# Miniprotein binders against b1l550: the designs that were tried, part 84

Target 1, 279 residues: b1l550
Amino acid sequence: MRLPEELLERARDIHSEAPSHRIKLDRVGSFGLKVPVEFKGFLLLAEADVWVSLPEGRRGVDLSRQVEAIYELSNPPKDPFSLCREAAISLLEKLNYADSSGVSIRFDAPLQDGESLKYYGVEISSIASDEIINKIRVEILGMTACPCTAELIRAYKSSEIAATHTQRSLGILEVSTKAEHPDPDKLASIIERAMSSPLRTYTKRPDEGGLVIRSLSNARLAEDVVREMIHLFLEEFGHLPEDTHILAAVRSMESVHMHDIYAERSFSLDEIRKEISSH
Key: E = the ipSAE of ESMFold2; O = the ipSAE of OpenDDE; V2 = 0.75 times the mean of E and O plus 0.25 times the DockQ between their complexes.

## First folded at step 9 (miniprotein)

Design qj35 (at its last look DockQ between E and O 0.96; V2 from the best seeds 0.00; counts 0 for: pae E 1.6 > 1.5)
Fold by ESMFold2-Fast, scan of step 9:
Structure qj35 (fold): chain B 279 residues (1-279), chain A 82 residues (1-82)
Amino acid sequence: as target 1 above (279 residues)
Amino acid sequence: DPVKEAFKYFMEAYKLIMEAWRLLRKGDVEEAAEEYEEALEKLEEALEIAKEAGNERLIRMIKKMIEYVKEMIEELEKKLKG
């Protein structure tokens, strides 16, 4: 039952009315939209959020124009980076009262793991205001092994391979830049290489033994992992604009504690290079 | 609608910028520089239209993008010269 369109001429334009309180809102939009995306030969179901800023004098946002902006660009499915960037610009064009727009797209990215696949988390966004900022967050699980307990056991038993506790650790790299989104596979690779060892979807006993030995032979504090992630990031992505902002973090799910250990560093490329060059 | 026309040129410029990024990933520095030069022309056209429309936010956005593209062109020119 579609109501007659002539009712639109008689109905109040609620969205353009003054609000009850003259307060600007930073993000108003459609959240949790399902969109198909093409990522490295895979057709994936992604989740998208689209939003705009709302000025203090306007009661509401035209949500139908937001949905139109992303769906016009998502059929046929395209890469999530181009979709994110183009949709953010389209939102500002379609909603002239907005000072800023944004699009976030989240999906689990497949990564080849021997004869199987494993998955890591990707969230990308593009925010358009006085500039366009492209942001990506990659999260992937790896393994860490405690060097402190390793050294204590080595001192006690004088073994060449010290026993220590191992645990799952979540590595996080987040990058905000005016340049293109960094390749998430390269970010995931940086995280895994900084860890004591990567995790696998499944292992047979000999491969599992090798992974454990690798972890024990490469024991790292959470602090060590973050520093190594930063070092590897600068080698791969040091060409990005100097105002690029990075968050490097690890959350270690400690097997000997009821709580996690967390280490992080946020920085701009300009900031970190000045810090390193002072030595 | 001059604001819509300015956004059209801006989107065309941004697609050229994205193509330049793709070419740089392939190591095609000269073609990437050409895409940036074309993007700059479209951005300057977008800027004139935005100025006539008096849209201050769009003017700032276009100027920031022009600054970025000019920086990229200068970097690539230095690489091409040796």
Scores: ipSAE 0.745, ipTM 0.918, lowest interface PAE 1.2, mean pLDDT 87
Fold by OpenDDE base, look of step 10:
Structure qj35 (fold): chain B 279 residues (1-279), chain A 82 residues (1-82)
Amino acid sequence: as target 1 above (279 residues)
Amino acid sequence: DPVKEAFKYFMEAYKLIMEAWRLLRKGDVEEAAEEYEEALEKLEEALEIAKEAGNERLIRMIKKMIEYVKEMIEELEKKLKG
C-alpha cells in the first residue's frame, strides 16, 4: 500500500529537523547491502556498506538516497574499485549536507589454485572528504611451521628435515592510499609467499607431501611472516605515494596452544623506508 | 544545476587521475603526465563552477586535488627531463 502523496506533503521531514542534541555524527548509513560486482571475469554478489557524515543541525540521513547512489552505479555490474570511488563521490553529491562519505565492498575473491579455485577475503573501500582515500584489505590463509619446535626435534633426532607442528595462519595486508587501489591478487601473493607454504584446495598425496616438506624447510615465526610481508610489499608497491599507510599482520592459530599468536606492524611508506635505511 | 556540473567535472578528473596511476604502474610516464594535465584542466573548470555555486566543501576538495595533481606533474616532469 502506497501512502497517498498528499499525505506525504503534510508529514514533517523528520530527517531535516534539528536534533534534540546538536552533535555531529561521523558515519551514518546502510550496512550489509548486497551489490553485484564484476571481478576478474567473475560476477560476484558482494556485501556493501555506505555511509556519510551527519552535521549537528540535521536529525537524520536520507538513507534511501544512499542506497540509490550505490545501486545506480552497480547496474550494470562493474569492478568494485571504480564502484567504491564513484559511489563515495556520488554520495557527497546526493547528500550535500555531508562532509564525508564512505563505501566498503566485501567479497571472497577467487584465486586460481592449479585446476581448482581457492579464495581470499577482500574489502575494498573509498572514503571521500577533503581528500579521497582508497583502502583495500586482503586476508588469506596460509600455513606456518614452527622453527622453534623444529630446532628441538632436530637436536633430538638429528634429522635434516625436522618435524614440527604446523598451523593455519591468517595473513592480513591493509593499504590506504590516495592512489589507485593496489592489486588484491598481488597482495594475496605477497601474504602467501611470506608464509611457510600456501594452502591448497585440493592436493593429491604426492603434492601434499611436497607441500608439507616445503613448509618444514621454510619454518617461520609469526614475526618472520610479518617482516617478510613488509619486505615483499616494499618490493612490489614501493612506487606508491610516501604517505600510503600499510598494516601488515598475521594471526597464527597455534596448534599446540589454546590461543592464537598475533603480530602486526602499522607504518607509512616514508616511515618504513627511513627505518630500513638506518640499518 | 551548477553543483551537479561541478561534480561531473570533478568525477571525470578523478577518473583520469586513477588512469594516470594505472599508466605509471605500467611505466608509461609520458602518457600518465598527459592524463594528469587533462585532469588539471577539468579540475580548474570544476573549481570555477563550484565557486559560482558557492559550495565550499566541494571547493576545498577540488583545491586539494589540484595541489596533488600539480605535485604529481612536477614529479613526472623531473623524471622525464632526467
Scores: ipSAE 0.747, ipTM 0.923, lowest interface PAE 0.7, mean pLDDT 92
Fold by ESMFold2, look of step 10:
Structure qj35 (fold): chain B 279 residues (1-279), chain A 82 residues (1-82)
Amino acid sequence: as target 1 above (279 residues)
Amino acid sequence: DPVKEAFKYFMEAYKLIMEAWRLLRKGDVEEAAEEYEEALEKLEEALEIAKEAGNERLIRMIKKMIEYVKEMIEELEKKLKG
């Protein structure tokens, strides 16, 4: 049942009223929207959040216009980066009372893995206010091998034993910049190369043996993985604006421990370059 | 609606700025500079319309983007010289 449109003339515009408590809100939005995106030839069902700021003098957000901003742009499906950035700008156009807007889009990105696919986590966002900031977070699993245990076993009197414990580790790179969103495949590659070895969807025993041998020759602490991620990031993305902010982190699901190990570093490009130059 | 028109020019400029970054990724510095120059032209048009409409927030947004684009043009022109 559709109600008569003439009721709009008689009803209060609740959203445009002042609230009983004049308190501005930072994020008012629609979260968990299903949005189709096209990524590297794949049609993916992504999850999106959209929001705007709400000034202290406005009671509510026009939520239907908010949702329209992203859905209007999502048909036909297009690449998630353009969708994210354009929807953030469109939100400011459609919701003129807001002084900032944001869009986040989350999906599992496919990555070729021999004859199979594997996936890594991607979350992108765009925040538009006086400036537009583009953010990307990439998470991918790799393998780490403990160098401390490897050295103890090497030093053991029966020194023919080459062994250490290995475990899955989750690598994280998060980048906030006024430039374009960095390529998530390049970020995933940086994380994997910083690890002792990549993880595979499937291996036969000879391939599995090779991965383990590779990890032993590249044994690294979680701390070393983070440092290597930063080094590789600077080589690949040193051209980004100097105020670009990065978070590099590793969560290692240690096979011989009851708990995870975590290491992280956040920095701006100008900050880290000055730090490295001083050493 | 002049505000919608200004946002249209701003969006077109922003798309050109993103294309300029794509070109820089490929090493196409001269082409990227050309995209930034075109983006600047569209931003100047957006700014004129936004000023006529009196939208202070949109004016600030456009001005900050113009400042950024001008800085990028200067940086790329320096790179092309040497």
Scores: ipSAE 0.640, ipTM 0.890, lowest interface PAE 1.6, mean pLDDT 89
ESMFold2 (binder alone), look of step 10: mean pLDDT 86; pTM 0.836

Design qj36
Fold by ESMFold2-Fast, scan of step 9:
Structure qj36 (fold): chain B 279 residues (1-279), chain A 82 residues (1-82)
Amino acid sequence: as target 1 above (279 residues)
Amino acid sequence: DPVREAFQYFMEAYQLIMEAWRLLRKGDVEEAAEEYEEALEKLEEALEIAKEAGNERLIRMIKRMIEYVKEMIEELEKKLKG
């Protein structure tokens, strides 16, 4: 049963009290909320985190008002990008003591893969303060093939067929921008096109040989994949504001080693254009 | 509640700004400029309400967005004239 209203009126408002120590906190909120979203015709169950900054003079945050902010906007289910942006703004309205707010929404995005579906990871965020920054992270697995081992085997065997080890590689693109969130399908496409070959969820016929042959014909270092991802990103998203920040990364799960190979580059659009134009 | 009203105008302006970015991506420069102009009008209304309410944080947030939208309008005007 719920407590009588008379008892609630007599209870202390713990959240508005002075804290034990006058220290500001950057992120205080409700993490791991389940929220339905509509993504490209699919109804998906996403996981959301909502938070606000907490000033030095206030003991706690009104957690119920945080949950209210996102749930009011998620019924009926809507596009997760609009939900993310609007909930961040709503948090500042509902929690007037906060200097900043944020929302993150995570889900597995369906991607058409022949007659089946495969899934890639998406995490979007919106952080609202005196300005609003929209962030997206896309992670998708693909295949890479080692060009160094291919060349050694070619030289050794004198064969027309290059042989090398292949491995699963995780491609990562993160974008932080004042513009709208980039389309995650386009980010996923950039990552897959940069790799030696995409991975498949299932084929009705065993056509693994075809994927392996394609990857062997397009052998790439993790470093090659990152550079290609950046090149393709600039072609597709070069119109974003110059202060847009990007992280491009690849983690290669080396089949012949007990460890992974990792390559990354962080940059702003302004920074990378100056670098490329210098000769 | 004037603070709530100011946030409603701000939200409407922000939605228009997001739509303007989509239009720019499609090459619809003139339509994008119209969306930014409508967003600016809503932001100016939000600012007036926020000032009357004395909410300094909201005033700063709105002013920053106005500055951003004005910069975008100026850039698009240069493209349309040039």
Scores: ipSAE 0.594, ipTM 0.874, lowest interface PAE 2.1, mean pLDDT 84

Design qj37
Fold by ESMFold2-Fast, scan of step 9:
Structure qj37 (fold): chain B 279 residues (1-279), chain A 82 residues (1-82)
Amino acid sequence: as target 1 above (279 residues)
Amino acid sequence: DPVREAFKYFMEAYKLIMEAWRLLRKGDVEEAAEEYEEALEKLEEALEIAKEAGNERLIRVIKRMIEYVKEMIEELEKKLKG
C-alpha cells in the first residue's frame, strides 16, 4: 500500500532535524542487503552493507539513497570489486553531509578442487573519505600438524614414521590498500601453501592417506604458518604501495586441547621491510 | 551542481584507473600507462571544479588520487624505458 503523496508536504523532515544528543556516528546504513554478483564466471548471491558517517548535528541518514547507490550499479550483476568501489564513491556523491562512505560485500568463493569445488570466505570493502581504501579479507581452512609431538613419538618408537596430532586451522589474510583489491584466489593459495596441507572437499582412501602423510611430513606451529604466510605474501604482493596494511593470522582448533591456539601479525609494507632488512 | 559534476569526472577517472589495473594484470604496460594518463586528465578537471565549488573534502581525495596516478605513471614509464 502506498500513502498519498500530498502527505509529504505536511510531514516533518526527520532526517535533517537536530538529534537528541550532538554525537557523530561513524557508520550508519543499510546492512544485510542481498546483491547478485558475478565472480570468475559464477553468478553468486552476495551480502552487502552500505554506510556513511553521520555528522553530530543531523538526526538521521536517508537510507533510500544508500540502497539506490548499490542497486543502480548492481543491475546487471557485475564483479563485486567494481561494484564495491563504484558504490562507495556514489554514496559520497548522493549523501553530501557525510565525511565518509563505505561498502562491504561478503560471499563464499568457489575454488577448483580436482573434479569438485571447495569454498572459502571473502569480504571486500571500499571506503571513501580523504582517500579511497580497498580492503579484502580471505579466510580458508587448512590442516596443521604438531612438530613437537612428532619429535616425541619418533624418539619413543625409534621409528622413521612421523606421527603427531593434526587439526583444522583457519588462515586469515586481510589487506588494506589504495591500489586494487588483491586477487582472493591468490590470497587463498598463499594461506594453503603456508599450512601443513590443504583440505579437500572429497577424497578417496588412498588420496586421504596421501594428504595425511603430506601434513605429517610438513608439521608446522601456528607461529610458523603466520611467518610463512607473510613471506609468501611479500613474494606475491610486495609491489603494492608501501602504506599497504596487512593482517596475517591463524586460528588452530587443537585436537588435543579444549581451546584454540591463535597467532597474528599486523604490519605495513614499509614497516615489515625495515624489520626484515635490520638484523 | 558543480559538486556533482566534479564527482562525475572523479568516477570517470576511477573507472579508467580500474581499467589500467586490468591491463597491468594482462601485462599490457603501455596501454595501462595510457589509461592512467587519461585518468590524470579527468582528475585535473575534477580538481578545478572542486576548487571552484570550495569543497575541501573532495579537493583532498582528488589530490591524493592524482598523487597515486602520477606515481603509477612514473613507475610504468621507467619500466617501459628500462
Scores: ipSAE 0.652, ipTM 0.893, lowest interface PAE 1.6, mean pLDDT 86

Design qj38 (at its last look DockQ between E and O 0.89; V2 from the best seeds 0.00; counts 0 for: pae E 1.7 > 1.5)
Fold by ESMFold2-Fast, scan of step 9:
Structure qj38 (fold): chain B 279 residues (1-279), chain A 82 residues (1-82)
Amino acid sequence: as target 1 above (279 residues)
Amino acid sequence: DPVREAYKYFMEAYKLIMEAWRLLRKGDVEEAAEEYEEALEKLEEALEIAKEAGNERLIRLIKRMIEYVKEMIEELEKKLKG
């Protein structure tokens, strides 16, 4: 049952009214929308947030126009990058009182892992204002092994492969750019290559032994992993605009401590190149 | 509605920019440069409409995108010549 349409003509337009307090809001929108996306041959269920800025003189945002915009662009399902970019632009067109718009789409990305698949976290955003910024955050678990304990045990036993504690570490790469979103599979690859070893969805006993030995022979501090991620990022994505901003971070879930170890570096491409060239 | 028309040209330009990105990933440098040049034409049309409409935010958005596309065209022209 629907109410008579005549009620819409008589009802106040609440959203266009003056607010109780003349204060601008930075983000107002629909959060946690379920949206299908096509990613590298997979149909995935993603979660989307859609927002606009709200000027100090307007009481509310037309949320129905936001939801219509993203759903119109998501049917049939398309790649999440184009969906993000096009929806952000469409929102500024449809909601002309807004100074900025944004769309974020989150999903678990499949990654080929031998005969199986593993998954890593992806969040992509596009923010449109007086510029368009495309942002991507990739998070993937890997393994790190402590080089300090490894050296101590190696010295004690005189073995080339020392026993040490290993732990799961979360690697994070976040990129903000006026160019296209970087390929998340390449970002995930950079993170895994910087780690002591990648994690697997499934291992047989001899493969598991090999993975452990690999991590033990390639022991790395969280600080080492962050530096290696930056080095590998510059090799793969050094072609991006100089004002591209990157966050590289590692959170190590230390197996011998009650707390985590965290290391990060944020930088622009211009900044990091000048730093590296200056000794 | 001139603002809506300006956004139409802007969206067309941005789709051409996205196509240029796709072509560059495939190594099709000449085709990508052509897409950027077409995008620049659409952006210039959007800019004139936005100026006439007096929408300062949209003017800034279009101008920054024109700057980006011009930088890309210059880089690709250097690659094609050299």
Scores: ipSAE 0.741, ipTM 0.918, lowest interface PAE 1.2, mean pLDDT 86
Fold by OpenDDE base, look of step 10:
Parts: structure tokens; C-alpha cells; sequence
Structure qj38 (fold): chain B 279 residues (1-279), chain A 82 residues (1-82)
């Protein structure tokens, strides 16, 4: 049943009313929207969050306009980077009372693995206020081999390649910049290269053996992985603005313990460069 | 709607800025500088329209972006002369 438009004219605009408590809200919006995006030749259904700030003098946000903004830009489907940027700006335009807006788009990105596909998690965001900040978060699973156990086994049994426990580790790179979003495939590659070995969707027996041997030959602590991620990131993305902020992290799901090991470093490019140069 | 028009110019400028970054990543410094200059022109147009519309928030956003673009142009000019 569609209410007659005439009734809408008589109804108070509740959203525009003064709230009982004059308090500004940082984010008000719709979370868990589904939007189509084009990513590297794939049409994907992504999850999206859209929000704006709400001034103290306004009771509510026009949520329908937020949803309209992102879907107008999503047809036809486009790359998620442009969608985020354009939607964030569009939100500010459509909701003129907002001081800030934001869009976040999440999906599993396909990654070629021989004849098969693997994937990594990606969240692409843009925030518009006095500035426009582009944010990307990449998460990909890899494998780590423990160097400590390897050393113990080596001491016990003289072997060139010491056995050690291996585990899945989640690597995380989050980048916030005033520049364009960094290439997520490159970020994923950095994470994989920082670990003992990548994971594979499909392995033949000889390949599996080789993968394990590689892992054992490249045993790394969680701390090592994070440091390597940072190093590789600087090599690839050192050209980004100095105020670019990075979070590098790893969560190692240890096979010998019931708990995970976590390591992280948050830094700006200027900060980390100074740190490295001082050494 | 002057506000809409101002945002249109701003959006165009921002796309040019993103393109400039892409070009810089490829080592195309001269082309990137051209994109920034074009972006600056668009931002200046957007600013005038936004002022006429009296949208203070948009004015602030545009002004900050102008400052950023000018800084980038100066940096690139130094690279090209050196």
C-alpha cells in the first residue's frame, strides 16, 4: 500500500526536527547494503556501508537519500575505488547538513593461483570531510613456520631442513592516504611474500611437498612477518604522501597453542622513514 | 542548483587529481603536472560557485584541496627543473 503523496505533505518531517538532546553524531547510515562492483574483469556483489555525520540540531538522517546515492552510482557497475570516492562526495552533496561522509565496500577479491583461484579480503573506503581520505584494508591468509621449534629440532636431529610446526596466519595491511587507493593485489602480494609461504587452493603432491619445504626454509616469527611486510611496503609504496598512515599486522593461528599470536605496527610514512634512517 | 554545480566541478577536479597520482606512479611527471593544473582550474571555478551559493563547508573543502594541489604543483616543478 503506497500512502498518498498528499498525506506526506501533512506529515511532520521528523528527521528535520530538533532532537531532545542536542548532540552531534559522527556516523549515521545504512550498513550491510549489497552493491554490484566491477573488479579486474569480475562482476562481484559487494557489501557496502554508507554514513554521514548528523549535526546536533537535526533529529535524524535521510537514510533513503544515502541509499539512493550509492545505487545511482552503482548502475552500471563500476570499480569499487571510484564508487567509494564518488559516493562519499555525493553523500555530502545530497545531505548538505552533514560535515562528513563515508563509504566502505567489502568483498572477496579473486587472485589467480595457477589454474585455480584463491582470494583475499578487501575493504575499500573513502571518507569526505574537510579532506578526502581513501582507505584500503587487505587481509590474506598465508603459512608461517616457527623458527624456534625448527632450531630445537635441528639441535636434536642434525638435518639441513629442520621440521617445525606450521600454521595459518592472517596478514593485514591497512592504508589510509589522500592519494588514490593502493593496488590491493600488490598489497596482497606483499603480505604473501612476507610469510613463510603462500597458501594454495589446489596442490599436486609434488607441489605440496615443495610448498612445505619452502616454508621450512623460510621460517619466520609473527614479528618477522610484520617487519618484512613493512619493508616490502616501503619498497613498493614509498612514493605515497608522507602523511599516509599504515597498519601492518599478522594474526598467527598457532598450531601448538590454543591461542593466536598477534603482532602489529601502526605508522606514517614520515615516521617510519625517520626510524629506519636513524639506524 | 549552484551547490550541485559546485560539486560537479569539484568532482571533476578530484578525478583529475587521482589521475595525476596514477601518472606519478608511472613516472609521468609532466603529464601529472598538467592534470594538477587542470584540476586547479576546476577547483577555482568550483570555489567561485560555492561562494555564490554560500556553502561554507564546501568552500572549506575546496580551499583545502586547492592548497594541496598548489603544493603538489610546486613539488613537481622542482623535480622538473632539477
Amino acid sequence: as target 1 above (279 residues)
Amino acid sequence: DPVREAYKYFMEAYKLIMEAWRLLRKGDVEEAAEEYEEALEKLEEALEIAKEAGNERLIRLIKRMIEYVKEMIEELEKKLKG
Scores: ipSAE 0.657, ipTM 0.893, lowest interface PAE 0.8, mean pLDDT 92
Fold by ESMFold2, look of step 10:
Structure qj38 (fold): chain B 279 residues (1-279), chain A 82 residues (1-82)
Amino acid sequence: as target 1 above (279 residues)
Amino acid sequence: DPVREAYKYFMEAYKLIMEAWRLLRKGDVEEAAEEYEEALEKLEEALEIAKEAGNERLIRLIKRMIEYVKEMIEELEKKLKG
């Protein structure tokens, strides 16, 4: 049963009171919300987190208004990037005591894979304060072939045909910028092109040989994959604002080693341009 | 509520800024500059309302965005000249 309307009108608003301990909080939010999004013609179920800062003089966050900020914009389902950016701004409007807000949205993005479909991981966020920062992280699996093993076999057997082991590798590209979120398909493409070969969800017998041959012909160290990712990123996104920050990383799940190999580089566009131009 | 009204103009401007980036990605420099110019008009409207409301944080956000948009307009106009 609903509570009497007169009682609700007289009830104390606990959230607007001062707390016993006046300590500001950096992130207070609702995490793990399920929101529908439309991405490139696909209707996907995404997971979203929303939060705001909470000043020292306010006891709690209006959680209903916080959730309202994203759900009002998610029906009907729309582009997750617009949803993310607009919800972050809406949070600041609806929760006027906050000095910052944030939204993150996570989903598996479909990607055309010959006649079939494959998926890669996307997490986007928008943080609004005295400025608005848009961030995207893309993770996609590919194949790498070890050049060290290939060279040892070549030297040992004097073989005209290169041989080495191959393994699954996770490529990661993360971008923070004041501009639009970069297109995740382009980021995924950069990662796959930097690796030895893409992973396929469906491969006919003849196509399987072609993927293996491509992987062997493009043997690369994890370090070189990261360097190639950076090179390809600069070709595609070099015109983003100079304070744009990038992380490029690879984790290789080595079949013949006791542990994974990991390589990463973080940089701003200004930083990397200075580094390259000094050589 | 004047603060809510200021946010409406700011949101409209921000959408125009995102459209300007889309146009730049397609190589439509003249159209992108036009979108930035319209965004600037909306931002100036938002700033006026935010100042009347005395909302210091919103004022700082809008001013920083105006500075950014003005820089982009200048850069695109130089590109169009030459």
Scores: ipSAE 0.599, ipTM 0.871, lowest interface PAE 1.7, mean pLDDT 85
ESMFold2 (binder alone), look of step 10: mean pLDDT 86; pTM 0.839

Design qj39
Fold by ESMFold2-Fast, scan of step 9:
Structure qj39 (fold): chain B 279 residues (1-279), chain A 82 residues (1-82)
Amino acid sequence: as target 1 above (279 residues)
Amino acid sequence: DPVREAFKYFMEAYKLIMEAWRLLRKGDVEEAAEEYEEALEKLEEALEIAKEAGNERLIRQIKRMIEYVKEMIEELEKKLKG
């Protein structure tokens, strides 16, 4: 159903009117848009949020212009990084009353797992203001094994391989930078290498045994995993701008507790280098 | 519309920056430096247009991007010399 366009001549431009209260809003936009993206040879259905800041003197945002912009840039499907970056700049151009714009795109990224695939979570953002900041968050499950219980069992049984409890742990790396978004596969790899072992989509019994033995032989606290993630991150991405900000975190779903254990560290590259070099 | 023209140069510059990033991932340092140099030219054109338009926010945005590109060019020149 389409109303006559002649009505537009009589209708007020509500969005350009003064608001009821002169209060600035940080983010106003279209959230939960479905967009196709091309990621490393896969066509994926991603979810996108697009937004701009709204000045205190303006009642509303031109939401239809936001939706048009992202859909025009997503056809044909392109890589989500270019889409994110270009859409953020385009939004700021088209809605010039705004001080800032942003785009966030979320999807499950496929990762080769033997003869099958496993998936990890990716959220990328580009935020345009006085500067353009590219942000990425990667979340992937792995396995950890408790070194404390392992040591107690080893002492008790005088065994070469200690029995201990294992649990799924969620590893998180988030990076904010003026440079390009880091490759999420590399971030996922860092997380998995920091864990006691990676998890698999499916496994046969001999492979399952190997996974468990690997985990038991490489027991790590959540705190150990976070420190190792930071170490590995610096080896791979240490050449990013010094004002790059990183969050490294682990949430361990403890099999012997009713609650989770959480460890995190946020830092800039400049900050962490000074800390490590001081001792 | 000079503001829209400035944004066109800004977007063109950022696409060149993204291409420089792609070239750097391949180890094509000299080609990446050329892309950054071209991006700098586009940004300088965008800056003059933005100044004439009096858009102070856009001027700040372009200046910050120029700082970034100049920093990258300096870093790559050091690599090419050494």
Scores: ipSAE 0.586, ipTM 0.869, lowest interface PAE 2.0, mean pLDDT 86

Design qj4
Fold by ESMFold2-Fast, scan of step 9:
Structure qj4 (fold): chain B 279 residues (1-279), chain A 82 residues (1-82)
Amino acid sequence: as target 1 above (279 residues)
Amino acid sequence: DPLREAYKYFMEAYKLIMEAWRLLRKGDVEEAAEEYEEALEKLEEALEIAKEAGNERLIRMIKRMIEYVKEMIEELEKKLKG
């Protein structure tokens, strides 16, 4: 039931009133919005969060203006990177009391995999304040094989057979930069190349055998995978600003343990280049 | 609305900055420098309007972006020189 619009002229503007306590809030917004996006020829239904900072003297945020900012820019559907960046700027325009704004968009990205498609996770964000920072997080599953057990089995059997346990591992690359968002397909490719082998949606008989042999012949610790991801990232993304911040991580779901193995490194481009040159 | 006009110019400048990064990724250094130069012109227009509108936050944001773009132009000019 819609109330008469004339009531808006007589009602108090609650959001503009002083709050009970003069405390600034860092993020206030609309979370879990569904927005259509166009990604590399696919029309996808993405999930979005939009927020702004709230000053200590203001009771609430105008949520309808937040929703307007992203929905106005999502019709017709556009690429999620432009949508994210433009919506963050639009939020500051529409909500002039805010010191900062942010937008996050999450979706499963399709990736061509032979005759089929596979999917990897993407979360992008843009945070606008005195500067604009673009962040992307890519997660994709791959396979790792344990080199320690491989060496023990080789020694025990007096053979060079690469027998060892394998497990699914989740590779993670997160990049925060004032440049454009990195291409998520390239980040996913870096993760997969750092692994013992990629995973597939389906395999034919010879392909499955080949994938297993590849994994066993390319045994890697979680620590090895993180280092390789960093190496490959530096080769591909040298054009990014030196203050670009990267998180590289692997979570290995160890098949011989009741627990997972986790390895990570966070760094700026400037920091890692100096570290490598000092060695 | 002066504020809307300032944000329009800022958005146009920012799109040019994103295009400059795309061009740098492709190795098109000279074309990227041209995009940054055009972005700088739009940012200076946005700054003038923002000052008239009296929006201190937007003024700081635009000034920071101008500083960044000028730094990028200088770096690319050194690269093209050599």
Scores: ipSAE 0.619, ipTM 0.883, lowest interface PAE 1.9, mean pLDDT 86

